# Miniprotein binders against q9bqp7, part 166

Target 1, 240 residues: q9bqp7
Amino acid sequence: VPQNWFPIFNPERSDKPNASDPSVPLKIPLQRNVIPSVTRVLQQTMTKQQVFLLERWKQRMILELGEDGFKEYTSNVFLQGKRFHEALESILSPQETLKERDENLLKSGYIESVQHILKDVSGVRALESAVQHETLNYIGLLDCVAEYQGKLCVIDWKTSEKPKPFIQSTFDNPLQVVAYMGAMNHDTNYSFQVQCGLIVVAYKDGSPAHPHFMDAELCSQYWTKWLLRLEEYTEKKKNQ

## First folded at step 14 (miniprotein)

Design ke28
Fold by ESMFold2-Fast, scan of step 14:
Structure ke28 (fold): chain B 240 residues (1-240), chain A 89 residues (1-89)
Amino acid sequence: as target 1 above (240 residues)
Amino acid sequence: SREELLERIKELIKKGDKEEALELLWEYIFKYPDNPEALIEVAELLLEMGRPEEARLVLEFAKWLAKLTGDPELIEKVERLEREIEERS
């Protein structure tokens, strides 16, 4: 158990929709500050094994594609992910009409991949929105908070070239989701409670996306692991 | 020796000492990072330990090395394991 353990869920908050909830999804901008981000904490606390595997993958890609080819490949992956997130934000935002949406954003294989998931998404509460855990001192930028099959979830959209139907096959993604959840549940800019997570892996060829649903129990399990990573990050900073 | 270390790792897995097995397995990888046969065995053990993402990455590197050396038997072994992981997915 982490030394400075803290609960993921806030007992003062309701998980039910309220009439006073905003009709427009929240989009709080991420401000640069000294407080570490979720992605920074995870990157700085990677195991030696994770570092080794990523470095070997990078070496192989560089050897096969060349340095310029590798940079082009990674830039394209980043651009495709950015475009996918932009398209999803547009689709899920009630402020935009069909006429205002960019037609090109709606034609990608990734968007085709998630169509069956989107049919089950409603009640969007936040899109591309900043969260901060003031007590545990970390920040993040989450993709989406919405109801999936009737349950309010932190939803994280991922793109993949190979199918990854197992949640265990994703690098730190469950930790990222619960870190955002815990931050939002204790962030004064938000008034509701989130107890579930959803990682959606979309595929470039349009094959059906894989949803990895995380119930409250699973979120609590990953939350404990996130707290250990955060503790490790804090200890490493003290020793610098 | 290499074979002796592998047998020790397999015995730890059988006994359920998964954390000790994982530590030795990474010692093994660090010591023999460019041996495609060794990497294939590591990937198999990672799958037995419930670590398919790490197994996939190790297999990708093993496949690259096998193709570089032009060993069709090793390439076939890697592709078989890749298909097995996908089927389990």
Scores: ipSAE 0.013, ipTM 0.325, lowest interface PAE 8.0, mean pLDDT 80

Design ke29
Fold by ESMFold2-Fast, scan of step 14:
Structure ke29 (fold): chain B 240 residues (1-240), chain A 89 residues (1-89)
Amino acid sequence: as target 1 above (240 residues)
Amino acid sequence: SREELLERIKELIKKGDKEEALELLWEYIMKYPDNPEALIEVAELLLEMGRPEEARLVLEFAKWLAKLTGDPELIEKVERLEREIEERS
């Protein structure tokens, strides 16, 4: 159990839209600060299991592709992910509806992969937006907050190649989602409450994306694990 | 020995001491990182503990090593476990 527990949900907030809410999705810029990001906390507190699996994955990939091939593969995965996120932001932003869309971004197999998921996404409230937890002192950049099948979710878009997945953060995906959720629910830049998460894994070959929905109970369970990782990070930083 | 450590891990899983079992399981895998039989056993135990994603990743390394050793029995075991994980996902 974490020593310094803090609630993920804010009882003073509602998940229902207010008439005074902006008509366009929020996009708060991420400011570089001494305050740690969600990704840094997770990278600095990887379990022995995660470190072992990452090391073995790297060894296998380097043996298969060579050092230069591994660098190229990793760079390509990063670039594909970046382009996928840019395309999704463009698709989901009402401000860009009247623009001629970049065909190169929209031709990705990853975009075809998520079409079925996108049909169930509406009421977008935030895109590529910064969150900060003022009490717990961490920041993050979330992908999307929108309704999925009628439920307001923090949505995290992931890319995967079959059979060679990018393995670096696979086990921490639920922790990322709840960390963003808890920060947003207590961030004064936002007025609404999010209680659900959605991790969408898109595939390069265009095969249907896999949605992993997280209800409020599951989010609460992962929130406790996130708080433990955050405590470990804080302790480790003090002891260095 | 490998067999003694594995049996101790199985006993902890049966008793419901999942956190202690997980700690010993990762000590086991770290002692035998290049042994495909050991990695297959780790994947089986991860499935028993309800951790199919970690089991899948351990099996990828086991399959890679088994192909390097050329042992068809180990390759068959990996492929069976991969199918079981897909059924659970």
Scores: ipSAE 0.139, ipTM 0.588, lowest interface PAE 4.1, mean pLDDT 83

Design ke3
Fold by ESMFold2-Fast, scan of step 14:
Structure ke3 (fold): chain B 240 residues (1-240), chain A 89 residues (1-89)
Amino acid sequence: as target 1 above (240 residues)
Amino acid sequence: SREELLERIKELIKKGDKEEALELLWEYILKYPDNPEALIEVAELLLEMGRPYEARLVLEFAKWLAKLTGDPELIEKVERLEREIEERS
């Protein structure tokens, strides 16, 4: 149980749109700050098990691909992930200037992979937008907030290569989603309530992406785990 | 003490102490790292706990290891669990 518990949901908010909501998706810029980001907290509090599995994965990949091949592989995965996020922001944005970008960027296997998911996405409320939890003192940059099959979700887009998955930073994805959710629900820059999460894993070969839906109960369970990671981060920071 | 650790894990699962069982399974994996069966057990436990996202990640790693060892029974078990996760998602 975390020592300093705080609720993920805000009882003063609703997931229904109101008259004061903007007609275009919010995109609040992430400002440089001393306050830790969600990704920083998670990176600094990895479990011994996660560190062991990650290191062993790296050793096996290097054995199979060679050191140069491994470096090229990881660099390529990083760049493809970045391009995938840029393409999705462009697709979901109503802004003309973003849609005028290179069309070839929008035709990757990863984009083909998510087509069936995108058909169920509507009512986009935020894209590549900053969130801050003033009480718990953390910040983040979320990918997307939109309705998925009629439910308002924090949506996180991920890329995966079969048969060798990229296992460097994926174990904490549910924690990342709920951390953004809790921050947004208590951030004065936003007026609505999000109670659901969605992690979408897209595949390089264009095979159908896998949606991992998180209902309110599951989000609450992962929120408790996030609070423990945040508490561990704070304690480690104090003892440095 | 390998058999003693496995017996304790089994007892915790039977009593419904799944979080403690999961913690001990990871201790077991740290001591016996070349065992894809233990990773499969972690994935099964995560599924029972309603954590299919984490279960899938563990199974991806287990599948990779099972294929490296060439054990057809373990490969088939991993693929069966992958299909189960997909159906429940």
Scores: ipSAE 0.150, ipTM 0.552, lowest interface PAE 4.5, mean pLDDT 82

Design ke30
Fold by ESMFold2-Fast, scan of step 14:
Structure ke30 (fold): chain B 240 residues (1-240), chain A 89 residues (1-89)
Amino acid sequence: as target 1 above (240 residues)
Amino acid sequence: SREELLERIKELIKKGDKEEALLLLWEYILKYPDNPEALIEVAELLLEMGRPEEARLVLEFAKWLAKLTGDPELIEKVERLEREIEERS
């Protein structure tokens, strides 16, 4: 794949709102079909090193919790993450009442963890919304597009338990963010340009969340790595 | 056993069966996650056999593992062998 033919940023788009843009955040539903998702591409193209690190983490957890305990733990982590995303969508949606937002915020340590980040988030453009790269033929479901400290970002919300982080979600977070960014920038359902990313790691005990900001240059670097993963996925599909 | 599997890996390397040796090395590390030193021993063997490109590949894996586990002694061993490869090139 010639990377100079597939830029992450769309030269025909700007960061400024279009007069035809909706006043409420976009939420386009994800339709599953033969087109691969970002998650599928990343899962099918993990390096041997990434597979080893994931299996190492899994073995360590199984040694601590037992096989049944590990399955219960991973199920609970998934459920907590899902609820965290639902609470954030509610908090950031202009349709929710103040009392409902306040109750959700007080209910979870993860929500307490992101309080200081949320103070810097405004101008929400999309929430839990599907993106498709029309030329490169991949799809994804992004968490949020909003301004963080004045810069329009693809924001990815992550949950973590100290001292035992979920290693699988850690590996490809930057690649996931730029894949969504590139898709959105070339998706006809959207009219704006995103050039920055933000990965927010929230903690179960309410400790302050850690923001990992990705500027345009860093996003371009990870975009190159994403294109290589996408090419590898395509080649593997041809050989099946 | 752990020692028997590592010796089999080294035997395959010496025999030139590099694909099978690498697959078995992955299996070894997954089965015995507490012994990353096996990667250093394999890299040293490859260097002794005049195969620095394959040694570099194994050291990249060891470097990833060392950084994740926070093993400063393993990090130092990786860096030492990386310098040795540069000097021999």
Scores: ipSAE 0.000, ipTM 0.135, lowest interface PAE 15.4, mean pLDDT 76

Design ke31
Fold by ESMFold2-Fast, scan of step 14:
Structure ke31 (fold): chain B 240 residues (1-240), chain A 89 residues (1-89)
Amino acid sequence: as target 1 above (240 residues)
Amino acid sequence: SREELLERIKELIKKGDKEEALDLLWEYILKYPDNPEALIEVAELLLEMGRPEEARLVLEFAKWLAKLTGDPELIEKVERLEREIEERS
């Protein structure tokens, strides 16, 4: 059990629409400071198993592609992921105007991959929006908060060239989702409560994306693991 | 040495100190990452500790290395362990 226990859900909030809620999705800008981000905490507290896996993957790729080829490959993966997120934000924005969109962004294999997921997404509340946990002192930038099949979710979009049919094969992705959820539920910039998560793994070849839904119970289980990682990070910082 | 570290890990497993054994096992992997025989030994120990999913993952990498080095005996050994894991699952 973590020493600094704090609940993921806020008993004073509801997941149901409120008349005072903004009509357009929130997009709070991220303010970078000394407060650690979710990704920083996770990167600084990787297990020996995770470090081994990343090192082996890197060595395997360098052996196959060469150092320059590896750099080009990783740069392309990063760029494709960035464009995928930009395309999703554009698609999910409710502004039906004279706005022109880049057709190349909308025709990627990754966008084709998520089409069946997108038809079940509605009621978008936040897009590319900053969250801060004021008590636990961490920040993050979440992808999307919307209803998926009628349930309000923190939705995290992932790209992959390998199939990921099981949630446990997505490394720290569940921890990332619940960290954002807990922060949002206690962030004064937001008025609603999120109790569910969704990790969507999209594929480059356009094959159907795999949705990994996390109900409230599963989110609570991963929240405990996130609190342990945050505690590890804090202890490491004290000893620097 | 590699052999001394491996023997210490085996002793910890025998004594039931599984948490310390696991820590040293991952340290062993980090120290000898390019040796498919060492990775196969790690997978066997992970199976003894009741960690078949981690064993399968280590074996996948060991198999790739064994194929690169062209050692058919190591490839056969990996495939035998992969079948053993599937049977236990």
Scores: ipSAE 0.014, ipTM 0.349, lowest interface PAE 7.7, mean pLDDT 80

Design ke32
Fold by ESMFold2-Fast, scan of step 14:
Structure ke32 (fold): chain B 240 residues (1-240), chain A 89 residues (1-89)
Amino acid sequence: as target 1 above (240 residues)
Amino acid sequence: SREELLERIKELIKKGDKEEALELLWEYILKYPDNPEALIEVAELLLEMGRPEEALLVLEFAKWLAKLTGDPELIEKVERLEREIEERS
């Protein structure tokens, strides 16, 4: 699929602030349907390298923790990530409060880790919001759309345990970000244009999070790779 | 056979077909997963292709496997490549 037939950026949209833009961040609910999600496409089209690295990581963890220990570990990692995203949504949303929720969501090392990034985040336009690419027929749930250091970005929050991040959460992060970006830019529920991405890797011990900024050129490069993964997914489904 | 697959991989590398060589090398690794030398070759190809972050991930498992087999020469080779990537950061 040629990138120029399905561009990531919508030439009919502007990235400039508009007085008619909503003052409250958008939160379009994700509707379950037959259209594949970004996550499903990526999981069904993993490269042999990704499959090998995931299997070896799993094997090493099981050797260290045992089968039951590994299950408990992965469940805890998932729960911590979920809580981190809930805390960030609450912090960035003017309509949400944590008064009736676990106060510990705001006390995690991950939230401490991301503080210096949050100081550079403003103009939040969407939080935990569904996107759909009408023409390419895929959906997703993005974490955040906001200005980072003056640039409107799709922001993806990732958690990592010291000393190293989880392998499965690092491999396709740039593809995930640009897939959401392309969908949002062509989704009638949204009126603005996003041209930049930001992957923020937060650390459990509170060490400063690492921001991975993706400019428009880098986003375009990853968009081409995403289109290839989407094409591979479609071809696999046709042959089943 | 194992030898035929390795010969084809070497031929692709010589021709400069790095993407195809990488795919075939991963097929080899999936069939013969306890081979740290093959993982090091993947890392070297990834470095030549400008993909140092993926090379580091592969080297991590190459080193783990070399430690399990008690191969100090392979551990040293991995650590040299890791330092090379770090210095270019």
Scores: ipSAE 0.098, ipTM 0.610, lowest interface PAE 4.6, mean pLDDT 82

Design ke33
Fold by ESMFold2-Fast, scan of step 14:
Structure ke33 (fold): chain B 240 residues (1-240), chain A 89 residues (1-89)
Amino acid sequence: as target 1 above (240 residues)
Amino acid sequence: SREELLERIKELIKKGDKEEALELLWEYILKYPDNPEALIEVAELLLEMGRPEEADLVLEFAKWLAKLTGDPELIEKVERLEREIEERS
């Protein structure tokens, strides 16, 4: 159980739209800060299992591709992921032209992969937007907050070359989502409540993306695990 | 020693202290990384703990190592566990 427990949801907030909500999605810039990011906390508190699996994956790839080939491969994976996120932000922005959106949709297997998910996404509230948990002192940059099948969600877009139909097979993705959710729910730059998460795994070959929906109960379970990782990070920083 | 670590792990599994056994198994694996049998043991323990998705990921590397060493018995054991996971899905 975490020693410094804090609730994920904010009882002072509602998930329903109100007249004061912005007409365009929020895009708060991430500020340089000594406060740790969600990704930093997770990277610095990897389990022994995660460390081993990453080391073995790297060794196997280097054996197959050589060191230069491995470096090129990882750079290309990163670049494809970056382009995918940029394309999604453009597609979901209400100011994007129809012709420009159509061009973006035709350029990537990943974008083709998410088409059926995008049909169920509406009411975009935030895109590529910074969140900060004012009490727990961490920061993050979330991909998207929008309604998925009528439920307001923190949505995290992932790329994969192998299908991953199980939520746990994406490692810390559920922890990222709930960390962003808890921060947004307690960040004064936002006025609404998010209670659900969605992890969308898109495939390079255009195969249909897998949506992993997280209801409020599941989010609460992962929130407890996130608090434990944050506590571990804080302890490690004290020992340095 | 290596033998002492393995005996401690075995005792923890017997007592039902599965989380502590898993922690020590990973310490053992990080110290002796070329042992596919230890990875298979992690996967078996993860399955007993209701974590088949993590077990499947571990088995992928266990199979890779078993193929490198050319151990057909270990390959068969990995494939059996993979089928067990698939039957659950």
Scores: ipSAE 0.060, ipTM 0.580, lowest interface PAE 5.0, mean pLDDT 82

Design ke34
Fold by ESMFold2-Fast, scan of step 14:
Structure ke34 (fold): chain B 240 residues (1-240), chain A 89 residues (1-89)
Amino acid sequence: as target 1 above (240 residues)
Amino acid sequence: SREELLERIKELIKKGDKEEALELLWEYILKYPDNPEALIEVAELLLEMGRPEEARLILEFAKWLAKLTGDPELIEKVERLEREIEERS
């Protein structure tokens, strides 16, 4: 249990829209700061098992593909992931034209993979937007905040290549989502409350993406684990 | 945008906030890993920060992406930077 408990949800806020809510999705730029990012906290507090699995995966891939093949594979994975995120931001942004959205839609099997998820996404409130937790002192850049099947969610888009070993499960995706959620709920740049999360895993071959919905109770459980990781990070920095 | 994030990283480097710059630089690579022009700029910033081994690794990715897209000008830029790293500490 964390020594310094802090609630994920803000009792002063509601998930219901109000008159002060912006008409267009927020895109707060990530400002320079001396406080750590969610990604850095998680990377610096990986378990020995997570580090071992990542290193073993790299060795296995190099043995199977060779040095050049491994570089080509990782370059292609990164290339597709970046294009996927850019296409999703474009599709969900009201500032893009329908012509531009259609062009992006045709570029990737990953976009085909998420079509059934996207039809259930509406009321976009933030895209590629910075969050900061003033009290707990951490920052992050979230992918999307929108309604999924009527519930306001922090949505995190992930890519997976089914034919190759997938290591995404070794990273703390649920902790990342709730860390962004807690920050946004206490960030003065935002006025609403988010209580749910959604992790969407899209596939290169266009097969249907897998949505992993996190309700308020599950988010609260992962929030406790995030607070423990944040404490580990703080202690590690002070003692080293 | 890509340009906005890159400018923010450059500002941190100018202010001497190298650790914060490095954090954002790795987030930038994860967010924009498929743009060889962007990766070349990242490599240049890493060299400015005194991190030539990491710059060399990023340039290898940039070269592969440039070959994938068939851009001879970008390939030449990468090879020039690779030679500069080898010739200088």
Scores: ipSAE 0.000, ipTM 0.108, lowest interface PAE 15.5, mean pLDDT 77

Design ke35
Fold by ESMFold2-Fast, scan of step 14:
Structure ke35 (fold): chain B 240 residues (1-240), chain A 89 residues (1-89)
Amino acid sequence: as target 1 above (240 residues)
Amino acid sequence: SREELLERIKELIKKGDKEEALELLWEYILKYPDNPEALIEVAELLLEMGRPEEARLLLEFAKWLAKLTGDPELIEKVERLEREIEERS
């Protein structure tokens, strides 16, 4: 149990649509500051297991590709992910032209992979938008907040060369999603509440993406684990 | 020693002390990270504990190391365990 527990959901908010700007998703810029990001907290509190697996993967890749080849590979993976996220933001943005949307769809097998998921996505409220938890003192940049099959979700888009059929195989992705959710629910820049999460794993070859839906109960369970990781980060920082 | 640590881990698994067994098991890996036999032993114990995905990842590293050292017997053992994991799915 974390020592400084705080609720993920805000009882003063609802998932009802806000009529002030329904056709323009929010995009609040992430500002550099000393407050830790979700990704930094997770990276600094990796388990011994995660550290070992990451280091073995790096060593194997360097031996197979060479140091320069490894840098090129990781740069390419980053670029593909960046393009995928940019394409999704464009597709989901109401300001995008038909010509630009068509170009983005043709660029990637990843976009083909997510088509069946996108058909169930509507009511986009935020895209590539910053969140801050003022009480717990962390920040993040979420990919998307939209309705998936009628439920308002924090949606996180992931790329993978191999299928990940189960949620437990997505590592810290559920923690990342609930961290963004909890921050958004208590961030004064937003007026609505999110209670569900969705992790979408897209594949380079265009095979159907795997959606990992997280209901409110599952989000609450992962929220407790996120609070423990945040507590570990804070305690580790105090010892430095 | 390596043998003493491994034996203690096995005893904890038999007793159902899964959290303590898991802690020592990861300490074992950290002490012998480049030993394919040690990685295979840990993978077998992870399978006993119902952690096939973690076992699969360790077997991938063990197989890679065995290929680098040219050890066909270890490669064959890894492939047998990988088939066992796939059959369980």
Scores: ipSAE 0.015, ipTM 0.401, lowest interface PAE 7.4, mean pLDDT 79

Design ke36
Fold by ESMFold2-Fast, scan of step 14:
Structure ke36 (fold): chain B 240 residues (1-240), chain A 89 residues (1-89)
Amino acid sequence: as target 1 above (240 residues)
Amino acid sequence: SREELLERIKELIKKGDKEEAMELLWEYILKYPDNPEALIEVAELLLEMGRPEEARLVLEFAKWLAKLTGDPELIEKVERLEREIEERS
């Protein structure tokens, strides 16, 4: 059990839209600072098993592709993920948020993969938006907050090629989602309550994406695990 | 040293200090990730601790390394341990 437990949901908030809610999705910029990000906390508190899996995968890939080939591969994976997120932000925004839209951003196997999920997404309230938990002192940049099949969700878009790092990132993805959820629910920049999560795993070949829906009970379970990871991070930082 | 760390891990397992043994075992793997003999020893210790899933994971990597170097004795040892895990399932 975490030593400093804090609730994920805010009893003063509702998931219903109110009259003061903006019609355009919120996009609060993430500010660089010393406050740890969700991603940094998770990276610094990876289990020994996760570190081993990542290192094993790295060694295997380097031997298959060479040092330069591995660097090119990882750079391409990162770029593909970035472009996928940019395309989704563009598609889901009722207003063009990107200055110039590259036509190729909207034409990828990953975008084809998520089409059946997107038809069930509506009522977008936030896109590529910063969250901060003022009490627990962490920040994050969430992908999307929208209704999925009628339920308001923190939605996290992931790309997958089935290598070991994606398995590892999948294990931490529920923690990432609930960390964003808890932060948003207590962030003064937002007025609504999110109680559900959705992790969407898209495939490069256009095969149908897999949605992993997280109801309020499951989110609460992962929230406890996130609090433990946050405590571990804080303790490690004390041992500077 | 490698031998000293391994001996400490074995001692912790015998005493039933499984959590501390696991912490040191994973540190051992991180120190010697490209040594298939060391990884096979780790897998054997994981099996002694009742962790066949993690043992299978370590053996998968050990087998890949052994095949890369073309060491038939190590490949056979890995495959024997993999069969043992499957039979216990």
Scores: ipSAE 0.013, ipTM 0.334, lowest interface PAE 8.4, mean pLDDT 80

Design ke37
Fold by ESMFold2-Fast, scan of step 14:
Structure ke37 (fold): chain B 240 residues (1-240), chain A 89 residues (1-89)
Amino acid sequence: as target 1 above (240 residues)
Amino acid sequence: SREELLERIKELIKKGDKEEALELLWEYILKYPDNPEALIEVAELLLEMGLPEEARLVLEFAKWLAKLTGDPELIEKVERLEREIEERS
C-alpha cells in the first residue's frame, strides 16, 4: 500500500452529462515546468521485469534488422504513432479544417484498424488536453475523453505492427490511463468525473483494433500501482 | 556458477524470503538471458513463489527464443507451463 494514498475518483463530481459542459472539446495546452509528467515517472521507475523484457526485445530486433535497421525501425514506429494521434484528433474534432496531407494520413492502415471502435465513440469532451494533479504534483497530456459504448472513458490510442515489440507499453498503458484519470478528476479546469478507461491497440495492416476496456474496479487496482510508481519516483529524486 | 545460483534461489524460496529470492532471480535472468531452458527454470521458480504474472512474462521470452532455435521440445515445455498458470489462476 502506498504511504501517501489519495483517491482516484472525486466524490463531489458526476460522470453524467452537465448542461454547462462546453460544446467544443477541451484542449488545454501542456505547460512543462519542474512538475514531472506521467511518462517521465513511468520511464524513471521501470521494474526489473520491464528492463529485462525491453533489453531482450532490443537484442531480438538488432539480430533481425542490424544496428542501423533497428534505429530506423524505432524512429519510424515513433513517427507513425505521432501521425496516427494527429489523424485521430482531426477525425474527432468537429471544428478542424482538414488539409490534403492530413486526408492522406486518414487513409492509413491504423485508421482503418480503428473504424469499428470509432463507431462506438461519441460525446467527445477533451482532445490532446493537459491534466494536472495539484495534490500529488504530476502532469500529463491525455489523448481523448469521450463516451465509449455509453460510458465516459479516458481513451489512449496505441499503434502496433505486432504486440511483442511494445512490451514496455503493455505494462504501463493501464497506469498511464489511470494517472490521467486521477489528475483530471481533481483538476479545476474540468468539471466532470471519469471512472473508466479504454486502451485501443491499432494495427498497421488494418486488421481490427483490440479495445481493452477498464471498469471502475480495474482502474482502482491500477491506481494503487500508479501511486507506488509515483512514490518510487519521488524517493529517487530526493537521493539525487 | 549457474547451478549454484539456482540452488541458493530455491533455498530462499523454501524459507519464504521472497524479496531476496526475487532479487537473485533477476540477477540470474540478466546473466543467462539467451538460454530458453534457464528461463523456463526461472518461470517454474516464480510459480513456486506465487508470482504467476511474472512467470507468464518470462515464458513469453523463453517461447520466442525456443522458436528461434527451432526446438520443439522447449516450445512444448513452455506451452505446458502457460496452461498450468491459467489453470492455477
Scores: ipSAE 0.013, ipTM 0.336, lowest interface PAE 8.3, mean pLDDT 79

